# VHH binders against N-acetyl-D-glucosamine kinase (nagk), part 40

Target 1, 319 residues: N-acetyl-D-glucosamine kinase (nagk), of Dictyostelium discoideum (Social amoeba) (q54pm7)
Amino acid sequence: MSKEIFIGIDGGGTKTSTVAVDSNGQELARHTSPCSNYHSVGEDLAKAAINEGIKYVIRKVKETITDDDNKEVTVGSICLGMSGVDREKDKLLVKSWVTELLGESINYSIHNDAIVALSSGTQGKLFGVVIICGTGCISLGFNREGVSGRSGGWGPLLGDYGSGYQIGYDILRHVLKAKDQVGPKTSLTQVLLEKLQLTKEEDLISWAYDPKTQSWQKFAQLSPLAFEQAQLGDEISNLILVDAANALYDLINSVIKKLGLDKEEKFPLVYTGGNIERKGILSDLLSKKIMENYPNAEILNTTCDPSMGAALLALNSKK
Below, E stands for the ipSAE of ESMFold2; O stands for the ipSAE of OpenDDE; V2 stands for 0.75 times the mean of E and O plus 0.25 times the DockQ between their complexes.

## First folded at step 23 (VHH; framework vhh_ozoralizumab_d1)

Design S6 (from G4 with S54Y Y108E E109T; at its last look DockQ between E and O 0.05; V2 from the best seeds 0.00; counts 0 for: pae E 15.4 > 2, unsure alone 63.3 < 65, placed apart)
Fold by ESMFold2, look of step 23:
Formats: sequence, C-alpha cells, structure tokens
Structure S6 (fold): chain B 319 residues (1-319), chain A 125 residues (1-125)
Amino acid sequence: as target 1 above (319 residues)
Amino acid sequence: EVQLVESGGGLVQPGGSLRLSCAASGFTFSSYWMYWVRQAPGKGLEWVSEISGYGSSTEYPKSVKGRFTISRDNAKNTLYLQMNSLRPEDTAVYYCARDTYTYPWGSETSTFDYRGQGTLVTVSS
C-alpha cells in the first residue's frame, strides 16, 4: 500500500524550504535548498533547488516506511510558493519543471510567494491582503469571489518604494545631501561610515558602484540603521521610515480598493518580511494608518513558516 | 584580480581516464555558475559541462553525458572535470570558465568568462 504525502515549497529570496506532511497535517520531512528565484539565479539553479527538495522529502518518507508498506510513496498534492512567479508564464515555467518529475496525475498549486505568505497568516484561506516588506516589497490579495489583485514588486531599477532596498538607498541619499549642504545633518552619516568602514562620504560612490559587490541586498542591509537612529531621535531617520510606511500603505490601499475589501465586515491583512514582521517603528506607523482608514482590517502576523503553510494548503485542496 | 588556472591534462589512450582541475581566485567562487569548455585544433569553442553555484545542478551535452562528471569544492575554490571512457574526438584544450550573474547588477553581458591558458588533453592510440 502506498503512503500519500502532501508537499509544500517556499521559494524565498535566499533559500528554498520543502515540507512533506501526512493526511493529518503532521510534518514527515523537511529540506532546505538554495534560492529558487530564477530571475536571481537562473532557470537551472532554480529548477535544481526545487527538484532537490521534492526528491529529498520523498526519499526521507520512504526511509520511515516498514517492509509491510512496500516503501511506495505517492504525492497527493503539491503547493509551490515561489518568489519571481508573478505572471502566468512564470507559473507555466515552474509547473513544467515539476511536471517532468511528478507528472500530471497529482494536484498542483503554483503561486507567487505572496499567496503562500497570505495563507500562512490565515491558515490556508486565500482571502484578504498580504504585504511583504523585505529587500523588496509587494502587496497581493483575494476577495471572497476569488478575484486577485496586486501592487508593487517592480524591483529597484523601476522603483520599489517602501522596501528595504529603498530605505537603504534613502539613507545614502540623505547622508550625501547633508554633505552637499542641500539637506539637514543626520546621525546616519557617522553610523553609515562606521558600518561600511569608510572615512569620508566621498568614499560612498566607490562602495556603491563597486562591480565586485553589486546586489540590491547590500543596499537593503543598510535599513537597520534607519530603525536604530530613529529610535535614538534622528529626524531624518524618522522621515525615511514615515515615507516607507506611506508607500506600503499606498500598495495595500490599492489592493483593498481593487478588490472591494473596504466593503467587507472584516478582512485579514497579513504582515510579512523582515522589515515589518517584528513589532517596530515601521510596522507601528503602517498599522496606525491602516486602522485610521480601514478599521475593518484585522492585522495579522504569520502563524507558521511558509513551507508548512504551503503544505497545509496542498493538504486542504485535496480534502 | 580574477584568475582561473587549469591543470591535469596530458596524453591518454582511448578508453582511459583523466581528471582536470581549475583553481579559482580573485572572486566569490560560489556565486558563479562554472563551465568546462574545449577547443579542438582548428575548431570553435564547445561547451562540455555546466555546474551551478552550489553544485546542486549539472548538465552535459549528449556527446559527453555519462562519461564526464563536473564537480566543485567551494571551500577550496576548485572546479573539477572527471573524464572517463575518453575518445580521440575528446582531444582539445580544456578551459574552465565562469558565467555572468543572473542579477541586474551582476557582471558584464558575456556568457563565458575565462582567463587561463587551458590544459591540453590528447587522446591517441
């Protein structure tokens, strides 16, 4: 007799988490593999990371089966939440990678990681709004009729206002404006130079444009400086975080209006991503603005990791 | 500065085996997809193997699949090519190469980036 499992995959920006659960939702196996965002690492690396996770959890489940079970494992359903899977052709590409491995006889759900993040805050319900704020930012939602909407997620070249990248960029901008006497002095200047091991502001151009260290993540990693200096009273740092909160609100507001969620008695709003998951200045500013305009929003954090959330969605779609 | 230094080539009989090495320095080795490419006398460059940055994915053209194995050791900044069941048509200078980043701010637009002298593999009866 075969053992049926349900697989959830979270393809985040830096790593891929794969989880297998049984029919009761109990975790059977888990694997971490490299990043599977093909816009970041290319198709071959992304495909390999996904398939490695699937093969690993199937093998681990087989290893726990007694001889009476003939050690056969079947996948009843799989839910993939992948960063960089925003458009239908992205979904088709990712689906083609796993179809070769698993075939068409199982139930597939392939979504952008924002959809899985929403389900992680709602225990598998695709209703409400999610805002992701990490290196980049995006908002996505579903109404009760299953209609989806999104805003943001265009990347740093086209503007990613509210993101950790943009906060990091704004730190650099204000430090240089202060140096040029175009803007006010800020405590960010000294802490930025100390963090980057630089002696003067002019050194920032060679740091920022160094071809050996180019990534938008290195700019996003500056964002803690704004949080730290705002807590110490720096007015420029506070301005940066207020502007970021307003940008995040604009993304959420767009999704709420597109989906008519302002007319609901109540709807969930899930916060996720490193800059807003924890209680702090940015999430507090955003939440204040949300509650002033949408008292019917229920602000939530995630209740499980995204790979488990995806696995439970896979299980629930079978039931 | 970026350096790629190939070694391990030589004369081998048909059916024999050889292991090539590539010592890498001057860049973050694990961030790059790596390739072995070869050039037979009077011929153009031919792709012979590919490995992802973490080594979790490898690919080969049909002409060498099942006979060649690419691997990497990111702790030692070293790329390898195990060549088995060698044939006279495998005679070439072998180069290791790195690919461009997939990120918008990555390296220049070149598909293959190599700097070594290569290592000559000669397969003859």
Scores: ipSAE 0.000, ipTM 0.100, lowest interface PAE 15.4, mean pLDDT 83
Fold by OpenDDE, look of step 23:
Structure S6 (fold): chain B 319 residues (1-319), chain A 125 residues (1-125)
Amino acid sequence: as target 1 above (319 residues)
Amino acid sequence: EVQLVESGGGLVQPGGSLRLSCAASGFTFSSYWMYWVRQAPGKGLEWVSEISGYGSSTEYPKSVKGRFTISRDNAKNTLYLQMNSLRPEDTAVYYCARDTYTYPWGSETSTFDYRGQGTLVTVSS
């Protein structure tokens, strides 16, 4: 008898995670392969990374089958959460990879990684809202009719208000405002300069605009300073976090309204990302605002990794 | 035409080392998982090593794990097998094999669509 499995893939920016589950949603095998973002590594390497994951987990499952004469595994469905797969062209490309590997008849779904994040909080149900808050931020959701909505995700330069990047950026802004005496003094000044090993605020210009070290991450890495100083009672830091929370709320609110989730008896709201996954000032501020406006929202954290979320989506697609 | 040509086999003393090579042609080498398999006299085909398209994943059976190392140079379309600490039981004809691209696959189930002519490795005192 052929063992049926369901495969979930999280294709992140740095690595690819593949998980196989059985019909009960139990993990059977897992593998980490290289980056599968073809924008970053090219089509060949991306394809190879996906292939590697799939082949590995199938092989591992086969090894567990006790019937030595007929070690057959059937892939019931595969779900891929892929970073950078936002266009139809991208989806078609990934589809081609999967069908080449598993056959044209394979049941498959390809989603943005944010959707997989939602699934990770809802245990494979595409219903509700997810807010992702890391270096960047984005909110996505689905209503019961299968309609999707999105807010944010424009990137640090064009948006991502409430993100780690934005918080870091705001730290710099407020420090410089203090320097100019157009804003209040803040404890961020000293800790920022210390962290960056700078001696004066003017040096922040060179740091911020250095073409050799340009990244969104370098700003996002400053975000912990706001959290720390806020806890110490720094008013500006608190303001930064309040602004961030409000921005995140706006994204979530937009998605809720677009999808009409406010009319639901209950809907899940999944928090994910380094800035809000754990209990903290920002998550608390956001939650308070959510609860005040949407008492029907159930705030959830992810209970599994994105690849498992994808696997559960795959599993549920056949149910 | 797909071609796989093994080389590097020979006579070696126990504890010795050999390096096998497989020259591949006629297909996109990097797109395929490659394998080394061996057949000892009077025995069936045994899988001894696998490697993914770009070499990010390798696997070995217990019989050769820690002694054999598979690698590939995609620029040269060449597969390698470094064999260390050779034992008499390693005596066999060693083949380079290409796995099928489309599922089903299997390192142990010998789902190979092409195999070379083989190279003889003899481990004897």
Scores: ipSAE 0.322, ipTM 0.731, lowest interface PAE 1.5, mean pLDDT 91
ESMFold2 (binder alone), look of step 23: mean pLDDT 78; pTM 0.779

